VH-VL binders against Uncharacterized FAD-binding protein C1783.01. Designs and how they scored, part 14

Target 1, 263 residues: Uncharacterized FAD-binding protein C1783.01, of Schizosaccharomyces pombe (q9us28r162to424)
Amino acid sequence: YGIFAAPILDVRVLTNPGAVKRTYNLCLDISKYPLLEGKDWKIGGSFGIMPPNSDAEVLHLAHLLKIPQHELYVTKVLRTNGGRWPTIWGEDKPRCLYTSLYHIFKWCSDFISKPPTKSLIRLLAEHTLNPVEKSVLLALSDFRQDESYCRICTQSCVTLPDILEAFPSCHPPVDHLISALPQLMPRWYSISNDPSLANKRLEMAFTVQEYHSPNGQSRTGICTGFLEDLALAFLKARHDGSLANKKFTVPMFRGVQQNPFAK

## First folded at step 21 (VH-VL)

Design i4 (from z1 with heavy chain W104I)
Fold by ESMFold2, look of step 21:
Structure i4 (fold): chain C 263 residues (1-263), chain A 123 residues (1-123), chain B 106 residues (1-106)
Amino acid sequence: as target 1 above (263 residues)
Amino acid sequence: EVQLVQSGAEVKKPGESLRISCKGSGYSFTDYWMHWVRQAPGQGLEWMGIIYPGDSDTGYNQKFKGRVTISADKSISTAYLQWSSLKASDTAMYYCARLGRDYIKGSYPFDYWGQGTLVTVSS
Amino acid sequence: AIQLTQSPSSLSASVGDRVTITCSATSSVRYMHWYLQKPGQSPQLLIYDASNRATGVPDRFSGSGSGTDFTLKISRVEAEDVGVYYCQQYSSYPLTFGQGTKVEIK
């Protein structure tokens, strides 16, 4: 099961100007999706989207970690001891991967949508030079109580970049940091039309998920922010008459969930 | 070829100032952390602190904080260790060492060392 | 700070002997390295990340271990192996070295 790059055929804005929430409809071309024999798309079914982190977020993290730009994109050999990473469904086995830090941060690591774990914060504390900063990080990672961790890290929507910015004397080893970060996971969406009747087109709707960082900056969820960026770029290209010169795709795959009323 | 070349031996009196240097060549000086390590006579190795020459981000072992200043001049690929007022207890060999790095494979050893600068502080 | 204790603190060996040096940490170490300081010289990297030989290091040197216990071995000691061996951790600031193991060749 590979990830399919589904072309966007159309975008519709579903919310009126002035609405509090922004909702879009995407029409995707699934005519070339490689289906297993005897399987087909069904109304009420689901599919997954593999959202990448934005380039801006990847470059910001690299800057905070003091990773020179020329090293960010260098392809290197990564050897794993086992597990299914970077795949979702691959065999549990050691792997030899040809990849870059950019690819790992872009497609494989969730450093935005999940707060840092206590174990990650302990790693940060151990690699923090300023003793005041270190004592704060040690308190956040204290396994004997959760009060300050929950208030600061989970309830305030703190991310790894937020911590690195707030604790400038923290210089963690990048390879250990990568191993401690959660894997970037797909987001699931419902099919809103019958693709077997519409020339293998798939329609879906999404609402942009917004929240605020500890410093009050507005942020979007990884997947819906990614989808909104694509939607807006498509609409701009259509308005400017440049749509034929551009390709807009959504990385997706068919879900295996069955609607009990659709056979 | 990577080389770290340190300034020559120094003989000083207590209360005097001193700056010793470490010049890096054969690599991108601003892209690697530089560390300072001391070795008192007949003793083992002791980590003193760190600098990232690209932005002058520095850090210290708390034992030496306030006793020394670590700095760098990236235009001449040189790191410095400086005292404003030497003590007899500062008598030691001082090494600069480059922190090796591979952000995917990891490790972070001191892969290259300077030849050392002997600092003698005596009345 | 993570304290590193080496054993033995000193030893004498004959050419061809097998030498074993241990390094014990007060807490788990992810990145452990070994250095040799030959008489009158600066330290030089022997083993990085517990078991990898640095460039130019003869294969008679090997390293092993994880967690809190690490070992450096010299399978057949040569006269040029004289000096002080140090373990060093890069898992928690402040960075620390073991107290050293002086190896003399008789």
Scores: ipSAE 0.745, ipTM 0.898, lowest interface PAE 1.2, mean pLDDT 87
Fold by OpenDDE, fold request of step 22:
Structure i4 (fold): chain C 263 residues (1-263), chain A 123 residues (1-123), chain B 106 residues (1-106)
Amino acid sequence: as target 1 above (263 residues)
Amino acid sequence: EVQLVQSGAEVKKPGESLRISCKGSGYSFTDYWMHWVRQAPGQGLEWMGIIYPGDSDTGYNQKFKGRVTISADKSISTAYLQWSSLKASDTAMYYCARLGRDYIKGSYPFDYWGQGTLVTVSS
Amino acid sequence: AIQLTQSPSSLSASVGDRVTITCSATSSVRYMHWYLQKPGQSPQLLIYDASNRATGVPDRFSGSGSGTDFTLKISRVEAEDVGVYYCQQYSSYPLTFGQGTKVEIK
């Protein structure tokens, strides 16, 4: 898609070993970053990272949905009737895409960072076989019962996989599920240095976000977890002298903004 | 070639137990949902329940829940529908049907059907 | 449960006639399929996802519709098309079928 793979030039660990919160600094090579016309790198602006879901999360979801492994990677033609999907920056137009379920879950669907919408929960309820489970899901999807929804979804940081695990008789159609899931959006970070004055090097610091599932299991944010994995892999490669034969890049959104959240 | 072959016709009395079978071949039996559909004499089709043979995950139409049990033996690619105590009202043709799928296009029809098992329950 | 109502319940046509069968749902249906059960046979998939012909299905069969209203058409009915046609939804459990439309040839 319209993603720029920014090479990682350096990684610094900014926190001590064993720290509760882990913070890293990445130095990215943006010398070949394709700036949009009229856009420039300015301190105080923002750039976007396009993280994928982890393989573990994708495979876990596939398992919960009973998608056979061999079908997960099959490439098929997907035709859209309009919109920007699977991109955020593209034109609103019908597309003919060659993709796989793996690719869609990996790069296009956000099923972790946000709780399921009431609409999505309704979909799940409609494809739930156990009447008790169905009843609970219907109640959660009811617009009149906002308190229950907020308590379970918002306070508990419930994700789609969590729901599927909690309601084992729920078997939604995969295509409908995909259509109901939000797109995996870029995560925006502040431009804190002027790359033009720093040999086209962009510095970014991030802290790994940690969450807890309803059952108490720890998970990381999609982007910060992804970046940490890259950081650690880079450091490992540097340590063992294999950095020269490995490629470490960060997928960047092809657009910078002074205020990416401006209306 | 995908085939679903069901067990032969059954004649039973009320109160008797029965298990009928559906053997799948020509595809990965464990990877597809198998459904049971009933058709009473001169009536339409009625969905009874579902099983995923890979892990024996089952679901039922509430109308039949408690009266029938759906199971599978993946080692022999066979799904089962069984009654502990038959009723006269259970007289019907019973079909197993595979749920097809296209996750990308969103297609989930019953793409293959068994030949049916006629169950007659009479005093 | 989503109830499916077909119309008509039965019809008699001459070979070469155009036949139209409708299926109305009590709620919106995303996945609608049509089956044909020929006399003495098991149901067979005819149309899937409202408008797609199953493998081996002649082009005289066509399906259309969305939401709550779906239609099956036979442009030129043949003797081999005799049987009962069923619509079926996969949008919610329990899965349901229409009551069927019996098609006979005069």
Scores: ipSAE 0.882, ipTM 0.950, lowest interface PAE 0.5, mean pLDDT 93
Fold by ESMFold2, fold request of step 22:
Structure i4 (fold): chain C 263 residues (1-263), chain A 123 residues (1-123), chain B 106 residues (1-106)
Amino acid sequence: as target 1 above (263 residues)
Amino acid sequence: EVQLVQSGAEVKKPGESLRISCKGSGYSFTDYWMHWVRQAPGQGLEWMGIIYPGDSDTGYNQKFKGRVTISADKSISTAYLQWSSLKASDTAMYYCARLGRDYIKGSYPFDYWGQGTLVTVSS
Amino acid sequence: AIQLTQSPSSLSASVGDRVTITCSATSSVRYMHWYLQKPGQSPQLLIYDASNRATGVPDRFSGSGSGTDFTLKISRVEAEDVGVYYCQQYSSYPLTFGQGTKVEIK
């Protein structure tokens, strides 16, 4: 199974300005999606989107880790000890990949949607120079109790960048961080039309998932934030008359399980 | 070729100030952590602290914090180790060392060392 | 801090002998390095990441180990191998070295 870059054909805003939630409809061109023989799209079926981290988040993390810009984009041979590639349905095996730190942080590592594990926080503590900062991180990583970790890390939706900002004397090894971070996972969406009857167009709706960070700033979910950014850029290009000069694609793949109510 | 060239030997008295230097060449000075390592006469190696010359982010082994200052001047690719008031126990060889940088392979050795600066503090 | 204890602290070997130096850590070490300080010289990187020879290091040097126990071996010691050998960890600040192993050639 491979990831398909589905062109956006149309965007509709389904909610009025100022509404509590923002909802969009996307129309995707799946006419060139490589289907296996005998398999087709179904109404009510599902598909997955592989959302990237934003460039702003990747560059911010690289800055916090003191990775020079010229090193971030260098393509190198990476050897993995396992993991699935290119999707969660791929084989879990060691691989030799030709990629960059940028690509790893952009497409592979989830450093935003979940709090760091206690194991990762212990790594951060071990590489922290300020003794007050280190003692706080050690307490958060203490496997003998979960109370402070749950209250501070899981309930407050803190991320690895949040920790690195709060603990500026923490300078962890980048390779260990990469090996300890979870893999970015697909997000599943329902098909709202029958693409086999609609000239291979896929309709889907999404609502932007918003959360507030510990300091009250608004954050969006990785996937719906990514989709909103694409939707808004498409709408601006259409308004400006520049659609022909730009491409807007959604990285997606067909679900392998059938909805029992689909025709 | 990467080189770390340190300032010459120093003989000082207790209470005097001193700044020794380490000049890096043959690489991007601002993109690598620089470390200081101490070796008292007849003794082993002790890690003292680090600096990232690109933004002057600095850290210390708590054993030496408050006794020394680590700094850098990136315009001349030079790191410094400084005492405001030397003690006889500061008599040692002082090395600068570059931390190897491989963000993916992740080895992080001291891959290049200065020749050392002997500091002698005698009353 | 992670303490590193080397064994032996000193040894005297004849040219051609096999020499083994151990480094034991008080907790697990992910990044362990070995340095040789020849008489009158600064330390030089010998083995990095437990088992990789630095550039220009002869094949007679090898490193192994993981977790808390690491070894450095010289298969056939030569007169130029005289000096003090140090292990060093990069897994927890403060960074630490072993106390050193002095190798003399008879």
Scores: ipSAE 0.748, ipTM 0.901, lowest interface PAE 1.0, mean pLDDT 86

Design i6 (from z1 with heavy chain W104F K105R)
Fold by OpenDDE, last read:
Structure i6 (fold): chain C 263 residues (1-263), chain A 123 residues (1-123), chain B 106 residues (1-106)
Amino acid sequence: as target 1 above (263 residues)
Amino acid sequence: EVQLVQSGAEVKKPGESLRISCKGSGYSFTDYWMHWVRQAPGQGLEWMGIIYPGDSDTGYNQKFKGRVTISADKSISTAYLQWSSLKASDTAMYYCARLGRDYFRGSYPFDYWGQGTLVTVSS
Amino acid sequence: AIQLTQSPSSLSASVGDRVTITCSATSSVRYMHWYLQKPGQSPQLLIYDASNRATGVPDRFSGSGSGTDFTLKISRVEAEDVGVYYCQQYSSYPLTFGQGTKVEIK
């Protein structure tokens, strides 16, 4: 897919140990970024990061769905009838590509950052064996029961894996599940410096987003967690002198948004 | 070649217990859902329940819940259907069937069936 | 539960005739399959996902439909096609079958 791998040139920790929040600054090399014609790096604009789901989350989901490991990584021809999927840009057209379930879950499907939609919950309910569990899921999927849905799903930061764990008799068909999941979208960050004046270096600061699952487990946002992992890995490599032997890159969305009010 | 081989016909009396078996071969037994389907004499097909042999995850048609138990022994690639107390109404042909799958195309048919086990319950 | 109703319940055809069997669902079905149970045999998969022929199934068999209405057609029925045909849905638990359509040859 049209993702630019921006090399990380430097990492700085902007918060002190013991701070409530963790903030980092990454310096990215955008000298080879394929900027579209007519687009410029302007302060006040934004650029997109394309974070993947963590391997842990992908494997966990695969386990919950009872997808055998040997099938998870098998590459097959995927044919689409139209649309942009599995991409998020380009023309609406049928596509033919080689991919795997692992790749789809890793790069294309957002099953963590957004609560399951009512339509998705309905799908889950239809494929739930236990009648009590099914009735609960049906109730949650009812469009007339918005309060219950908001309270349980949106306010509690419930994810698809959380639902599957809470309803162990739920076994949805994987293809339908994938089609019902939202696409993994870019996370946008503000352009705070002019790379043209800084040797094609793009500075990005981010704060790690933290939240708790319904069971009390600490979680991070997909993108900020991903970036933190990269930052920490970079710092570690720099500390132990192995940085020269490793490549650290940030997947960037192919496209920059400009501030419509900037002249 | 994928094959499902079921145990032989059974003749029982009401109140007796029974366990019939379905042995899978030619594929990874633990990775596919196994279903049980009943067919009463002269009647159509009726879904009874399901098991995932890999972890023995089971589910039942509510019509049969509490009256039958579905289990599996993955060490010998065998699924079981058992009754603690048979009734005359349990007289039927019982089939095991594997649920096929294609995650990309979205296909989940019963692609392989056992030969069936006839269970006759009469006083 | 999703109920499946087949039509007709039985039919008698001559070799070479065109046969049409329908299956109507009480709600929308994403996964519809057709099986043939020949006399004294186990059911066998005939059509999967409404329109795909299973391996080894002759091209005289075809399936179509979506939503709540599905159709199985035999362009030219043969003696070996005798048996009971069943539609089956995998869109919702409990899984359900149609009541069956008995096909006989005159």
Scores: ipSAE 0.898, ipTM 0.961, lowest interface PAE 0.5, mean pLDDT 93
Fold by OpenDDE, last read:
Structure i6 (fold): chain C 263 residues (1-263), chain A 123 residues (1-123), chain B 106 residues (1-106)
Amino acid sequence: as target 1 above (263 residues)
Amino acid sequence: EVQLVQSGAEVKKPGESLRISCKGSGYSFTDYWMHWVRQAPGQGLEWMGIIYPGDSDTGYNQKFKGRVTISADKSISTAYLQWSSLKASDTAMYYCARLGRDYFRGSYPFDYWGQGTLVTVSS
Amino acid sequence: AIQLTQSPSSLSASVGDRVTITCSATSSVRYMHWYLQKPGQSPQLLIYDASNRATGVPDRFSGSGSGTDFTLKISRVEAEDVGVYYCQQYSSYPLTFGQGTKVEIK
């Protein structure tokens, strides 16, 4: 809901192999994009991409939380008490959704983009079995001792999974965890061309954001990594001649902003 | 039907070792946390510890840490509670209890309990 | 650890009476449950998440509360309701129980 699947018409690699950064350009078909009344594509404005978490990250998190695989995909009725969740554009109201844990982690929960909040860390601490680990997490969640939290979390690369891996005796209740996680928000990109003059084609350039986890593992940003995967898959399909048999779309937020990168 | 069946009553002397068991059936034993709860004679319920049989992840109430060991054999769907050296104060009824779950509603009660194992430690 | 204090520790009621048991926590509790241990039996789940009756639990049982204060009510106590009632929290390790409330029938 509220997402437009924009077909990818073309992909260009803008950087050479071996470059420090990887940059791509996607050509998106926005001919069927549902513009709101009074809104138009304006150069200098911005459009939003709604990326999902990768399957690998979702499954890894599920594993850390000891969620059985068969339960991860079970669809059930979820009732919310209010707010806009799991939407970011809907009205503030209780909702009844037919969903799964997989879907929630995939599309609704941001457990990678930002370090866990102190409140979330406190939740984790409360459900930590090892007393030493618990004490450390409690210290991290203490608002009176901001230094330790800053030391660990100012490393913008620390994620919930990293915490769970570092504290193996931590097993938070999943529903509370989900409620404590921020919503997966759209990522905004600048409108750099006038689609009305380009046969309803929107050009999208992006650079893959890379960072390293505390254990040294290379990671990518949620959105740029997602887009790169799509780009590479598209290029591969084009090379193999299978492009006609595959559907490549970018999930766009149903809203165009006049201010670039406004959130 | 979910069932937790515990081993029989034990009569021991101080200093002796003991292992009692709890066998689960009617559900995926490896996918649910198993807890141990004790009840001294005429007293209330006291949480002792927890194990996830799937990977034998364990945790303990600090009151019992170092004195008891919780383990599991997933091949026979059995959880264990053991002492290396019993004390008279260990005299109690011991229960295993499964932690239920509903991720959507946020429900985590002890939904099933064993029948209990009475352990008597006396000189 | 979160301490749970029940009130009263014991009570005697007549069949058909209304019974109220309270459980007070030292900290906020998100997951509060109630158990009944009948004489000579294992504890059994009665109420989960403060207000939900477990399977097979009669509607004369009800639970309410949030934060630090929780209540279990029996609208019309029956002879079979004799036993010790325990509140229990799952909001923090170590898990803890109330001291219990013994319910007897006159």
Scores: ipSAE 0.897, ipTM 0.960, lowest interface PAE 0.5, mean pLDDT 93
Fold by OpenDDE, last read:
Formats: C-alpha cells, structure tokens, sequence
Structure i6 (fold): chain C 263 residues (1-263), chain A 123 residues (1-123), chain B 106 residues (1-106)
C-alpha cells in the first residue's frame, strides 16, 4: 500500500551517554523507492514513517485481554464492514483480510499514543464486572464529565493498558475493542539532505520522546521508540559483526508535499 | 469433542451449604470463560456469574449479592458454584456454559452447555 | 442492565407453519444470540451474532436484526422445534436473556 521498507545503511548516535535526551541519525537507502513519474526527493519535503507497536506492548495487551499465546499468531480471515484496512492506505471499503491478532495490534491499532476516547471507555465500562469499577468507567465516559476525562485520561497520558490494569474486572470483546481503537498513523519527518546528491540516501535525525505512565513507568513514543530499537539493534549487529546476516529496514513513504523550488 | 459434565442433582435444606461442579473436557479449560446460568422452575434463564479458570478471575451478577461463590480447579478442569447457606429460593436448575469466541468474526455465544444440576432446597 | 423482551411469550403452530419471534432490547446490542431449550434439555445455541446459524442448525432457522430489534424465524416449523427460545445479549454486563418464547405444535 505504498509503504517502502527502506534499508538502514548507517546509524550514528548524536548525543552523549547520560544526556537528558537521546538523539540518533539514520541513513536510509531510498534508491529503490518506487517514485512516481516526475517526482523526486527534495530538501524541505517530508516523508512518513509507519511505526509498529513494540512486541512488548503487544504481548502485554494480549495478556491483559487474556488472549492465549497460541491464538495470537493464528492467521484468520478478518471481514471488515468498512474503513481503511489494514492501514490508512487501504481503500475505504469492506474487506476480507488474512491476518492475525498479533499483526493487528502490531501494525494497525494505536493503543498507546492516544488516550482512550470516551466511546472506548464506555465500551470498557459495559464489559466491566465489578459494579464499582463499572461506575467509575461510566462516569469517566460521560460526555458531561469533560474535566474528569481530561485530567485522568489526556493530561496523565493514560493508555488502554493502563486502564485495563487499573480495572481488572474489565474484559472487553477483542473485536469491538479493535474496531474502537484508532489506527496507527504515520509520523512525519523532514527531508534535510539532497538524496540526489547523496546516492539516493536519506538522512534523518530523531530524538526519542519519553513520558511517564500514571504509575511512573518510563515510556517512549511509538515511532521514536521503534526507531531507537532499530538503531540500537543495528549498532549491536555492527559491533558483533552480524550486520550482514540481518536486515534492518524502516517502513516509510514519501510525502506528497514538497518544496516546489527544490531541485 | 467439547463436553461440560455437571455434578448430580442435590436435595438440601435451608441453611445448608452446597457446592456443585462442572467439568470441562475436549478443549483448553484454562483458556475459556465459564459461566453459570440459573433457571428456576418454570422460569427463564438468568446469568449468575463468570470465571476464567486460567487465573480464577471471577465476576458476579449483583442480584445474588454475594450469596454464591464461583471457583475453579484447573488441575482437574472443573468449575464450581457454591453456597454457604441455601435458601428455598435457590431451588433451580443450574447450568455451566462455555463462552465461545471468535475474535475476527466477533462471536461470543454460549457454545457449549452442561447438562444442568438440579438443586432442590426444601424444609 | 439491558432488558430483553421477547414477543410473543408463547405460540402454537402447526407443522409447516412459519414462526416469527422478536427480541427487543432497551439499548443497542452488538452481540445477540438465540438459544433453544428443548423440553427436558439444556439450552443449545441456535443463532449467534443475530444471523449466523450454529453448527448443525437447519436452514429453516434464520435470524436478523441489529440495534435494539432482533428476529428469529422458522420457515417451516417441525415437531422437533418444540421448546423455549431465548435471546441473549453479550453487549453489557450483567449478561441477560429474554424471558423466553414457548413454541408448541398443534
């Protein structure tokens, strides 16, 4: 669906150990990117990265939802009634897709970067067994309770997993949950070099975004965390001499808006 | 073949304790929610509660106000429903039922039922 | 709790007749199922997710509906179809059943 797996050619750490923020530079090979006729990579343009959720997050969510491990990876037919599937690049129509729960949680559903919507919280409330917990979730999902919602969900960066942990009697139906979750969206980056002058290499710098859960657990942004994991894995492979036996790619696509005055 | 086999009929007096059982076979007992459903004589079906045998996560219909306890022994693939003090109004047929699932089709019916346990409570 | 009301509560039909049972919910239901409890037996799944026949269920049974209104139809009722039919929702705890529809054969 127009997502290119750009090979990583090089990784540089731009910040010192112990720095408040961690910044990396990736060199991506875009020589085989299928550019449309008349299109080129231009400085000032943009490209998007389609990050997946980490395996740790996916497995944690699966655990909270009591999805057996052996069922997580089973490929089955998913029939959608509409929307864009499996990503935003799909046509908005009903589809029959062969996929797995793992794949859906990994590549399609954003259950980390976005706070649960009131509608989602309502869904959770409806499938909560403990009456006290249910009442709290219902109150939180009430459209008249904007202040509480904002304070508890948006300002505190509460995620779906956080809610499921905080409300252990909540057991939503997985299919409905998936349908209620927003899709993973691309993260945009600027083209800061001229690939035409650099043998079709795209340089990108990124800083790892960090935040804390309500319980104080350190978390990273989906995309920057994903990229950091790749960067570190690449560096490790380079260090131990196994780089040739491994493939490191970044799922990306060229942005539609570019500097028209760039060469 | 999935089967749910329940314990035999019980005749009790008010105030007595009772535990009835439901043994599952033919599937991974720990991976499916087990429900208890009551049916008073000549009446309809009433949901009582739920348990996940894998970790004994339980929930109840608040209508019963803690009068019943649902538990499970996963080592023998058995779910239990118990009373500490029976009432005459507890006279009913009790069914265990497995909650089926299809995450992709969105199906969560009671796909398998026990044969039922008749509990009669009378002086 | 979501209340489910079936209509009718009872009916008598002749073999070969068409039978229609409705289930009305107090709020929208995403997961509606139908069960048949034959005399002296445990309930058995008949229709799941409003319109899907369970394994082994004859094609004379059909289900339809969405939102708050659901319907179970028997195109040609047979003697073996005698029993009590229940709708059941899985959209909200506590789970609830309709009051049942008793189907008898004349």
Amino acid sequence: as target 1 above (263 residues)
Amino acid sequence: EVQLVQSGAEVKKPGESLRISCKGSGYSFTDYWMHWVRQAPGQGLEWMGIIYPGDSDTGYNQKFKGRVTISADKSISTAYLQWSSLKASDTAMYYCARLGRDYFRGSYPFDYWGQGTLVTVSS
Amino acid sequence: AIQLTQSPSSLSASVGDRVTITCSATSSVRYMHWYLQKPGQSPQLLIYDASNRATGVPDRFSGSGSGTDFTLKISRVEAEDVGVYYCQQYSSYPLTFGQGTKVEIK
Scores: ipSAE 0.895, ipTM 0.961, lowest interface PAE 0.5, mean pLDDT 93

